VHH binders against q9p7j3. Designs and how they scored, part 166

Target 1, 174 residues: q9p7j3
Amino acid sequence: MILPLFPETQVHVFVYENVSNCAAIHEQLISQNPIYDYAFLDAATILYKKQVYSAIIRALEDRRDEQMKTKTIHSEVILSLSPKTEISSAFRQFSMTKKSKNIVVVKIDSKLTEEEEFERLDKLVEGNRVEFSDEELQKLIDFKVLKKNYKLDPSTLENPLASILSSIALRGYS
Below, E stands for the ipSAE of ESMFold2; O stands for the ipSAE of OpenDDE; V2 stands for 0.75 times the mean of E and O plus 0.25 times the DockQ between their complexes.

## First folded at step 13 (VHH)

Design bc7 (framework vhh_6qgx_2; at its last fold request DockQ between E and O 0.95; V2 from the best seeds 0.82)
Fold by OpenDDE, fold request of step 14:
Structure bc7 (fold): chain B 174 residues (1-174), chain A 122 residues (1-122)
Amino acid sequence: as target 1 above (174 residues)
Amino acid sequence: QVQLVESGGGLVQAGGSLRLSCAASGRTFEDYTMAWFRRAPGKEREFVAAITWSDDSTFYTDSVKGRFTISRDHAKNTVSLQMNSLRPEDTAVYYCAAASYDFGTPTQYDYWGQGTRVTVSA
């Protein structure tokens, strides 16, 4: 996928359910295995496609403006999901852990087609790929976690997307 | 500023043992994942072992499994690497590193020591 405002940047997003090897993936991340150059998110924290894209766009904007707070574009995506400015908090809020069952995987600056990227990623993730859609994400979300991450209350839960996007956009400014 | 200082390197014969230590200063590393890396002559730096902040889980590169043991002393803010059954191919400069977050993306280690040299003779 090419974003209109970033025509030179190809983005791919994949969703996996019932992933059995999150711990093994985590180990590879710790060891800095370059073939794992993705952003691995816990699907329990993601409710909308626009949530992910909003974070991606913000990360890309930060990079464009040379204002990234983290070292890599993928880490910036994770940070951009969070209403908090603390990087470690953002990672704890949204990143895949060894306990994750369902994950969202983001690739920025891909040189491959979506299918080619999937084939590569599919060798790393032991799970079932599902469609990247609001419908599928809604099946995987943990509303308790969502409410916690974005401090949602009964009023904001009437339109969670607006609240989430506002939180992402206004991080550090509210 | 946060500093990491390695110690314990030296010359040892094949089959011997060494214990490396890394002391952190400047701040606590209770919430940091600690790792050891090494760079052999003419080779790129490679991951050796890590111990996570979350539950003290340990990870090792395949070539050192069963021989090396990473451990952490929370009270002393140190991380150690017990190296047994050393081999000539273990010869390298060993570096201590720390990361404040170790998941989601390939881990970025923000703090590095100056390294300690380990030489294993045949």
Scores: ipSAE 0.881, ipTM 0.931, lowest interface PAE 0.5, mean pLDDT 94
Fold by ESMFold2, fold request of step 14:
Structure bc7 (fold): chain B 174 residues (1-174), chain A 122 residues (1-122)
Amino acid sequence: as target 1 above (174 residues)
Amino acid sequence: QVQLVESGGGLVQAGGSLRLSCAASGRTFEDYTMAWFRRAPGKEREFVAAITWSDDSTFYTDSVKGRFTISRDHAKNTVSLQMNSLRPEDTAVYYCAAASYDFGTPTQYDYWGQGTRVTVSA
């Protein structure tokens, strides 16, 4: 997909459930294998498509404005999910870990079609691809984690989208 | 801010052993993933070993598994690489590196030491 605000930037988002090799992927990240140049998110932290797209847009805006805090656009997406500015906390809260079971994978600046990028990614991830949709994300979310990450109170838990998107948009201003 | 200084390099015969040490300055590095990389003459820098900040899990490139051991002393704020059964192809400058996070994307090692040279003679 091309986002209207960033017409030269091709973005793909994939969701995998029942991933069996997160520990092996983590090892490849630690060794800096460039084949793994994606943002790997823990699906337990993602409730909405808009949550992911808002973080991507924030990261792209910060790149455009030369305000990025991290070295790559993919690491900037992970930071942009967080309501706070501390980089290591954002990664701790939102990234896939070796213990994750379900993941959301983001590729920015892709030169490939969605299916070509999927073919490449499918060689790296041992799991079952599901649709990137609010329906599928709702099956994978951990609401206890979501509440903690965004400090949601009971009044917003039934429809927390506005609170979450505000947290992403307001990072750096409070 | 973390400052890294390697030591323990030198000349050793094949089959021998060396222990590299990396002293980190700053308040603490227990919240950092620490790694060793190496660069052989005429080759690109390559990953050797890492020890994670989250649970001290260790990782090794295949060519050193069973011969090298990475360890961390949290009290002394140091990381070490014990290198046994050394081979001529282990000849390289060895660098200590640190990252404040190691999840989500290929790890960004933001801090690097100056390197210590290891030469293994046939």
Scores: ipSAE 0.663, ipTM 0.835, lowest interface PAE 1.0, mean pLDDT 88
ESMFold2, look of step 13: ipSAE 0.578; ipTM 0.809
ESMFold2 (binder alone), look of step 13: mean pLDDT 80; pTM 0.819
OpenDDE, look of step 13: ipSAE 0.723; ipTM 0.878
ESMFold2, fold request of step 14: ipSAE 0.559, 0.557; ipTM 0.792, 0.794
ESMFold2 (binder alone), fold request of step 14: mean pLDDT 79, 80, 80; pTM 0.814, 0.825, 0.818
OpenDDE, fold request of step 14: ipSAE 0.875, 0.879; ipTM 0.930, 0.930
ESMFold2, look of step 14: ipSAE 0.598; ipTM 0.820
ESMFold2 (binder alone), look of step 14: mean pLDDT 80; pTM 0.818
OpenDDE, look of step 14: ipSAE 0.826; ipTM 0.915

Design bd1 (framework vhh_6qgx_2; at its last look DockQ between E and O 0.79; V2 from the best seeds 0.00; counts 0 for: pae E 4.3 > 2)
Fold by OpenDDE, look of step 13:
Structure bd1 (fold): chain B 174 residues (1-174), chain A 124 residues (1-124)
Amino acid sequence: as target 1 above (174 residues)
Amino acid sequence: QVQLVESGGGLVQAGGSLRLSCAASGRTFKGYAMAWFRRAPGKEREFVATISWRGSSTFYTDSVKGRFTISRDHAKNTVSLQMNSLRPEDTAVYYCAAQPGYALFDTASEYDYWGQGTRVTVSA
């Protein structure tokens, strides 16, 4: 997939449910295994496609503007999901954990087609791929976690998308 | 009341230039991407250009690339569209739009707020 704002960067996003080996994946990430060069997100924290894409764009914009706060573009995507500037907080809030069951996986700067990338990723993730859509994401979301992560209140819950997306864009600028 | 108000439209000869401006009022659009759309007579509304909240990322429809420039002024809470080398096919009502976060695609449905539009007529 190509985002219009970054036409030279290919991006792929995948959603897996009922993943049985999140703990194993997590260990590989800790070990910085280059084969696992993805952003692994806890699907329980993701409600919208636009939420993920906004984080991606924020990360790419930060990279382009030499304003990255983390070491890698994929870690920057994780940070970019958060309204907070603290990296550790962002990771605690949005990254896949050993206990995660459903995940969203993001690949930036892919040299492969979506199908080819999926074939590679499918060897790493033991779960069921589902469509990357708002419909599927809303089945996996933990609203308690979502409300906490973005400090949603009764007023913003009427239109949580606007609040979430704005907070992503405003991180460090509000 | 939330408002986007366009200005700067008018009649111009082919090859001429116009600068459209959109002023936001009633609420803050911090963290919002801004965009311009246009609707030509007898045609559907089409995407023209968008700019990120930061203002450092833009993209344009192909037909206006190299001729139009979108910019924003955070202090004034405005977005502008500099239109150069105007063509008769650029004749349209131009609309300002705003959406939270970043512009993902060139679809009108992504934008939550719209202006009333300003008419641009380019004569041959």
Scores: ipSAE 0.861, ipTM 0.923, lowest interface PAE 0.6, mean pLDDT 95
Fold by ESMFold2, look of step 13:
Structure bd1 (fold): chain B 174 residues (1-174), chain A 124 residues (1-124)
Amino acid sequence: as target 1 above (174 residues)
Amino acid sequence: QVQLVESGGGLVQAGGSLRLSCAASGRTFKGYAMAWFRRAPGKEREFVATISWRGSSTFYTDSVKGRFTISRDHAKNTVSLQMNSLRPEDTAVYYCAAQPGYALFDTASEYDYWGQGTRVTVSA
């Protein structure tokens, strides 16, 4: 996918359910293995496609404007999901952990088609790919986690999209 | 009541200029992307231009690049569209729109808030 605001940047997003090797993937991320250069998100924290795309766009804007706070564009996506500026908090709340079961995986600056990137990723992730769609994401979300991460009021839990996306957009500018 | 209200439309000769304005009221649209769409007589709405919440990222449909400029003013809570070198094919009702999030910015169904439109007529 090419986002029109960033025409030179190809982005792919994949969703996996029932992932059995998150602990192994996590070890590779800690060791900075370059073949794992993706953003690995815990799907329990992601309710909307727009949530992921908004974080990607914010990360790309911050890269363009030389305002990134983390070392890679993929780690910047993880930070960009958070309403807070604290890097450690963002990773704790949104990143895949050893105990994650379902994940969302983002590749930015891909030189591959979606299917080619999937073939590479599928060698790394032991799980079942599902569609990146609001329908599938709703099956994987933990609303308790979502409420905590975005400080959602009971009145907004029925339709939290605008509150979540505003939090992503306004981080550091409130 | 939350509203987007467009103004600045009118009749103009080809080659002329108009500046459209969109005033937001009833809430701030910090954190929202803002866009202009247009609907020509007998046609579906089409995307014209968008501007990010900070005002630093813009995108235009091909037919208006180099002629139209979108801008925003957070203090006035407004979005503007400067339209230069107008052509008869630019004749349309122009709508201001807002969405939280930036994905699929050229798709009208992604926008939660809409103005009622301002008419622009460009005569040959």
Scores: ipSAE 0.286, ipTM 0.643, lowest interface PAE 4.3, mean pLDDT 87
ESMFold2 (binder alone), look of step 13: mean pLDDT 84; pTM 0.869

Design bd2 (framework vhh_6qgx_2; at its last fold request DockQ between E and O 0.85; V2 from the best seeds 0.81)
Fold by OpenDDE, fold request of step 14:
Structure bd2 (fold): chain B 174 residues (1-174), chain A 124 residues (1-124)
Amino acid sequence: as target 1 above (174 residues)
Amino acid sequence: QVQLVESGGGLVQAGGSLRLSCAASGRTFKGYAMAWFRRAPGKEREFVATISWRGGSTFYTDSVKGRFTISRDHAKNTVSLQMNSLRPEDTAVYYCAAQPGYAIFDTASEYDYWGQGTRVTVSA
């Protein structure tokens, strides 16, 4: 897909449930295998499509403005999900772990169609693809983790979207 | 009380220019994307333009591309819409809107805050 704010950048997002090889994927990421050039997110931490897209846009703006805090656009996406500036914290909060079962996978700067990219990614991920939608995401979310990551309280839990999106945008800003 | 207040509307001849301004009060709208919408007589409200909170990222509806420019002044807590080469079909009430985070789509339902609108009339 093309984000209106970044028409020259193609982005794809995929959701997998019941992934059996997260540990193996994680090892490939640690080794910086270029075949795994994606942002792998723990789906337990993602509640909205707009949450993911906002992080993507934040990362793209960082890149555009030459203000990336991480080394890669995909790592910047992970950082951008976090309200915290610490990279390590962001990764602990949002990145796929060896124990993850459901994941959201983001590809930036794709030269392939969504289907072509899926076919490529499907060779790497052993799980079931589900629709990238709020409906599917809400089935995978861990609200305890979500509340912790974004410091949601009873007042913000009534509309967590606003709090989440604002925190993403405001990261590093006073 | 949080408010968005539009100004700058009026009557202008085709080919003319107007600059709309939207002033936010009650909050700074930090971390909020801003946008302009419009509703022409007898028509539904439609997206015109949006700008990210950070600035530098903008998106326009096709009919206004090259003619309209959206900008934001964080210090003044305002968003503006420079409208050049105005056409009769641009006649509408123009609304300022704000949403948390980044503008991803061009749908009105994404925006939480709205102004009362300012009327723009372009005569032939």
Scores: ipSAE 0.884, ipTM 0.934, lowest interface PAE 0.5, mean pLDDT 95
Fold by ESMFold2, look of step 13:
Structure bd2 (fold): chain B 174 residues (1-174), chain A 124 residues (1-124)
Amino acid sequence: as target 1 above (174 residues)
Amino acid sequence: QVQLVESGGGLVQAGGSLRLSCAASGRTFKGYAMAWFRRAPGKEREFVATISWRGGSTFYTDSVKGRFTISRDHAKNTVSLQMNSLRPEDTAVYYCAAQPGYAIFDTASEYDYWGQGTRVTVSA
């Protein structure tokens, strides 16, 4: 898919449930294996499609403006989900871990169609692909984790989307 | 009370220029994208342009690319649309709008706040 703000950049987003090999994937990410050059997010932290798209746009904006803080565009997506500027806290809060059960996977700068990229990814992930949709994400979220990650209070819990999206855009500029 | 108020509309001959302004009150829209939409008589609202909170990321509908420029001024809490090389087809009521975060797609349903509009008429 192509986001209008970045028309030369193809992105794909996949969601997997019941993933049995997150520990193996995690080791490959630590080893910086180029076959695993994706952003692997814990689905327990993602409630909205717009949350992921906003993080992608923020990462691409920072790359264009030479303001990236992490080594790769995919690690920058993980940072961009965070309302805070600290890289280590962003990875702790949003990245897939060895114990994750469900994941959201982002590919930026893809040269492949969605289905071609899926065929490659499906060889790496032992789990069940589901639709990237708010309906499926709602089944996988941990609301306690979401509330902590974005410091949602009673005034924002009735419409958390606006608070979450604005914090992604504001990080480092408040 | 949050309000978006457009100004700068009017009558202009084809080939001319006009600058629209949108002033926000009641909040600064920190972390919000701003946009312009327009509605010609008998038509649905259509997307014109959007600008990110930081001002560096913009997107335009194809029919206005190269002719219109969106900008924003945080000190004045305003967003502007410079419209050059105007055509009769640009005749419409122009609306300012705001949504949290980034404009992902160009759909009106994604915008939470709207102004009342300012009329632009481009004569032959």
Scores: ipSAE 0.755, ipTM 0.887, lowest interface PAE 0.9, mean pLDDT 91
ESMFold2 (binder alone), look of step 13: mean pLDDT 83; pTM 0.856
OpenDDE, look of step 13: ipSAE 0.816; ipTM 0.902
ESMFold2, fold request of step 14: ipSAE 0.650, 0.184, 0.711; ipTM 0.847, 0.588, 0.863
ESMFold2 (binder alone), fold request of step 14: mean pLDDT 82, 82, 82; pTM 0.848, 0.848, 0.846
OpenDDE, fold request of step 14: ipSAE 0.880, 0.882; ipTM 0.933, 0.933

Design bd3 (framework vhh_6qgx_2; at its last fold request DockQ between E and O 0.90; V2 from the best seeds 0.84)
Fold by OpenDDE, fold request of step 14:
Structure bd3 (fold): chain B 174 residues (1-174), chain A 124 residues (1-124)
Amino acid sequence: as target 1 above (174 residues)
Amino acid sequence: QVQLVESGGGLVQAGGSLRLSCAASGRTFKGYAMAWFRRAPGKEREFVATISWRGSSTFYTDSVKGRFTISRDHAKNTVSLQMNSLRPEDTAVYYCAAEPGYAIFNTASEYDYWGQGTRVTVSA
């Protein structure tokens, strides 16, 4: 897909459930295998599509404005999910781990169609693709983790979207 | 009470210019994308322009590209719409809107906060 704010950048987002090889994927990421040039997120930490898109846009703005804090656009997406400025914290909070079962995968600067990109990614991920939607994400979320990551309180828990999205945008500015 | 208040509307001749302003009160809109929408007589509300919280990213509907410029002032907690080369078809009530995070698809339903609107009339 093309984000209106970044018309020259194609982005794809995929959701997988019941992934059996997260540990293997994680090892490839550690080794910086270029075939795994994606942002792999733990789906347990993602509640909304807009959460992911906001992080993507934040990362793209950072890149455009030469203000990236991480080395790659995909790592910047992971950082951008976090309300904290610490990179290590962001990765611990939002990145796929060896123990993850459900994941959200983001591709920035894709030269392929969504389907073509999926076919490529599907060779790397051993799991079931599900729709990238709020409905599906809500099935995969760990609310305990969500509350912790964004420090949600009783006043924001009823509608955490605004709090989450603004936190993403405000990282490093508050 | 949180509110957005538009100003700057009025009557202008075709080819003229107007500058709309939207002031936020009751809260700041830090971390919020801002946008302008408009509703022409007998038509549905439509997207005009949006600007990211950072203010470095903008997007316009095709019909206003090159003529309208959206900007924001963080210090003043305002968003503006400079409208040049106005056309009769630009006649509408213009609304300011705000959305946490970033504008993704720029639909009306995407934006949480709305102003009361300011009327812009462009005569032939």
Scores: ipSAE 0.893, ipTM 0.938, lowest interface PAE 0.5, mean pLDDT 96
Fold by ESMFold2, fold request of step 14:
Structure bd3 (fold): chain B 174 residues (1-174), chain A 124 residues (1-124)
Amino acid sequence: as target 1 above (174 residues)
Amino acid sequence: QVQLVESGGGLVQAGGSLRLSCAASGRTFKGYAMAWFRRAPGKEREFVATISWRGSSTFYTDSVKGRFTISRDHAKNTVSLQMNSLRPEDTAVYYCAAEPGYAIFNTASEYDYWGQGTRVTVSA
């Protein structure tokens, strides 16, 4: 897909549930295997499509403006989900881990159609692809994790979307 | 109570300029994207321009590129639309809007807050 703010950049987002090989994927990410050049997110941290799209836009904005803080655009997406500037905490809070069960996978600068990219990714991920939708994400979220990652309290828990999205845009500015 | 109030509309000759302003009250829209939409007579509301909270990312519908400039001022809590080289086809009611985070798809349904609109009429 193409996001209007960055019309020259094709992105794809995939969601997998019941992933059995997150530990193997994690080892490949540590090894910096270029075949695994994606952002692998723990779906327990993602409630909204807009959460992912906003992090992608923030990462692309920072790349354009030469303000990236991490080595790759995909690692920058992981940082950009965080309301805080600390890189290590962002990875700890949002990245897929060896213990993850459900994941959201982001590809930026893709030269492939969605189905072609899916064919490549499906060779790497042992799990069941589901639709990237708020309906599916709601089934996979851990609300305890969401509350902690974004410091949501009773005043924001009824409708947390605005708080979450604004914190992504504000990171480093509040 | 949060309110967006547009101003600066009016009648202008084709080729002329207007500057629209949108003042926010009741909140600063910290971390919100701002946008302008317009509704021409007999048509649905259409996207015109958006600006990110930091002001560094903007996007314009094709028909206004190079003629319109969106800007925002955090100190005044305002967003503006400088409209140059106006055409009769730009005649519309112009609306200011706000949504949290970034404007993703440039659709009216994304936006939580709307102004009442200001009318712009461009005469031949």
Scores: ipSAE 0.758, ipTM 0.885, lowest interface PAE 0.9, mean pLDDT 92
ESMFold2, look of step 13: ipSAE 0.631; ipTM 0.828
ESMFold2 (binder alone), look of step 13: mean pLDDT 82; pTM 0.848
OpenDDE, look of step 13: ipSAE 0.887; ipTM 0.935
ESMFold2, fold request of step 14: ipSAE 0.720, 0.744; ipTM 0.871, 0.879
ESMFold2 (binder alone), fold request of step 14: mean pLDDT 81, 82, 82; pTM 0.841, 0.847, 0.848
OpenDDE, fold request of step 14: ipSAE 0.886, 0.881; ipTM 0.936, 0.934

Design bd4 (framework vhh_6qgx_2; at its last fold request DockQ between E and O 0.83; V2 from the best seeds 0.82)
Fold by ESMFold2, fold request of step 14:
Structure bd4 (fold): chain B 174 residues (1-174), chain A 124 residues (1-124)
Amino acid sequence: as target 1 above (174 residues)
Amino acid sequence: QVQLVESGGGLVQAGGSLRLSCAASGFTFKGYAMAWFRRAPGKEREFVATISWRGSSTFYTDSVKGRFTISRDHAKNTVSLQMNSLRPEDTAVYYCAAQPGYAIFNTASEYDYWGQGTRVTVSA
């Protein structure tokens, strides 16, 4: 898909449930294997499609403006989900871990159709693909994690989307 | 009470210019994207332009690119649309809108706050 603000950049987002090989994927990411050049997120931290799209836009904005803080665009997406500027905290809070069960996978600068990218990703991830939708994400979220990561209080938990999205836009500027 | 109030509309000849302004009151829209939409007579509301919170990211529908400029002023809590080289096809009611975070898709349903609109008429 192409986001209007970045019309030359193709992006794909995939969601997998019941992933059995997160430890193997994690090892490949540590080794910087280029076949695994994706952002691997823990789905327990993602409630909304707009959460992921906003992080992608923030990362692309910072790349365009030469303000990236991490080494790759995919690691920048992970940072951009965070309301805080601390890189290690963002990775700890949002990245897939060896113990993750469900994941969201982002590819930026794809030269492939969604189907072609899926075929490559499916060889790497041992799990079941589900739709990237608010309906499916709500089945995978851990609300305690979401509340802690974005410091949501009872009044914002009825509609946390505005707080989350503004936090992503304001990181480093609030 | 949160309000967006547009001003600056009116009648102008083709080739002329107008500057629309949208003043926000009751809320400062920190971390929000702002946009202009328009509705021509008998048509659906369509996207015109958007600007990010920092002002660093803007996007324009193709028919206005190069002629219209969106800007915002945090001190005045306003967003503006400078419209140059106006054409009769630009005749519409123009609406200011706001949404948290970034404009992701340029659709009206993404916007939480709307002004009442200001009418722009461009005569041949």
Scores: ipSAE 0.747, ipTM 0.880, lowest interface PAE 0.9, mean pLDDT 92
Fold by OpenDDE, fold request of step 14:
Structure bd4 (fold): chain B 174 residues (1-174), chain A 124 residues (1-124)
Amino acid sequence: as target 1 above (174 residues)
Amino acid sequence: QVQLVESGGGLVQAGGSLRLSCAASGFTFKGYAMAWFRRAPGKEREFVATISWRGSSTFYTDSVKGRFTISRDHAKNTVSLQMNSLRPEDTAVYYCAAQPGYAIFNTASEYDYWGQGTRVTVSA
């Protein structure tokens, strides 16, 4: 798909549940295997589609403005999910771990159709693809983790989306 | 008390120009995406233009590309819409809208705050 604010950039987002090989994927990421050039997120930390897309937009803006803090656009997406500026914290909070079971996978600058990209990714991920929707994401979310990551309290929980989006947008601009 | 107040509307001849302004109060524009929508007579509200909170990213509906320019002033908590080469089909009530963070698809439902609108009439 194409985001209106970045019409020259194609992005794809996939959601997998019951992934059995997250540990293997994680090892490939550590070794910087180029065929694993994606942002692998722990689905337990993602509640909204807009959360993911906002992080993507933030990362793309930072790239455009030459303000990236990480080396790759995909790592920048992970950072952009976090309200904190510390890269290591962002990865601990949002990236897929060896123990993850459900994941959200983001591809930036794709040259393939969604289906073609899926076919490629499907060779890497051993799990079940589900729809990228708020409905499916809310089945996978760990609210304790979400509340912790974004420091949500009873007041912000009245509109958690707004709070999350603000956190993403304003990271580093406090 | 969040408030968005539009101004700058009026009657203008085809080919003319207008500059709309939206002043926000009760909150800060920092971290808010801003947008303009419009509702023509007998039609539904439609998206016109949006600008990211940083002010560095913009998007326009096809019918206004090259003619309209959206901008924002963080210091004044304002967003503006410069409308050039106006056409009769641009006649509408124009609304200012605000959304925390990013508006992804620029649907009306993505924007939390709305102004009361300012009327723009373009005569043939």
Scores: ipSAE 0.890, ipTM 0.939, lowest interface PAE 0.5, mean pLDDT 96
ESMFold2, look of step 13: ipSAE 0.691; ipTM 0.862
ESMFold2 (binder alone), look of step 13: mean pLDDT 84; pTM 0.857
OpenDDE, look of step 13: ipSAE 0.877; ipTM 0.932
ESMFold2, fold request of step 14: ipSAE 0.665, 0.654; ipTM 0.845, 0.848
ESMFold2 (binder alone), fold request of step 14: mean pLDDT 83, 83, 83; pTM 0.855, 0.855, 0.856
OpenDDE, fold request of step 14: ipSAE 0.885, 0.890; ipTM 0.937, 0.939
ESMFold2, look of step 14: ipSAE 0.678; ipTM 0.854
ESMFold2 (binder alone), look of step 14: mean pLDDT 84; pTM 0.860
OpenDDE, look of step 14: ipSAE 0.874; ipTM 0.932

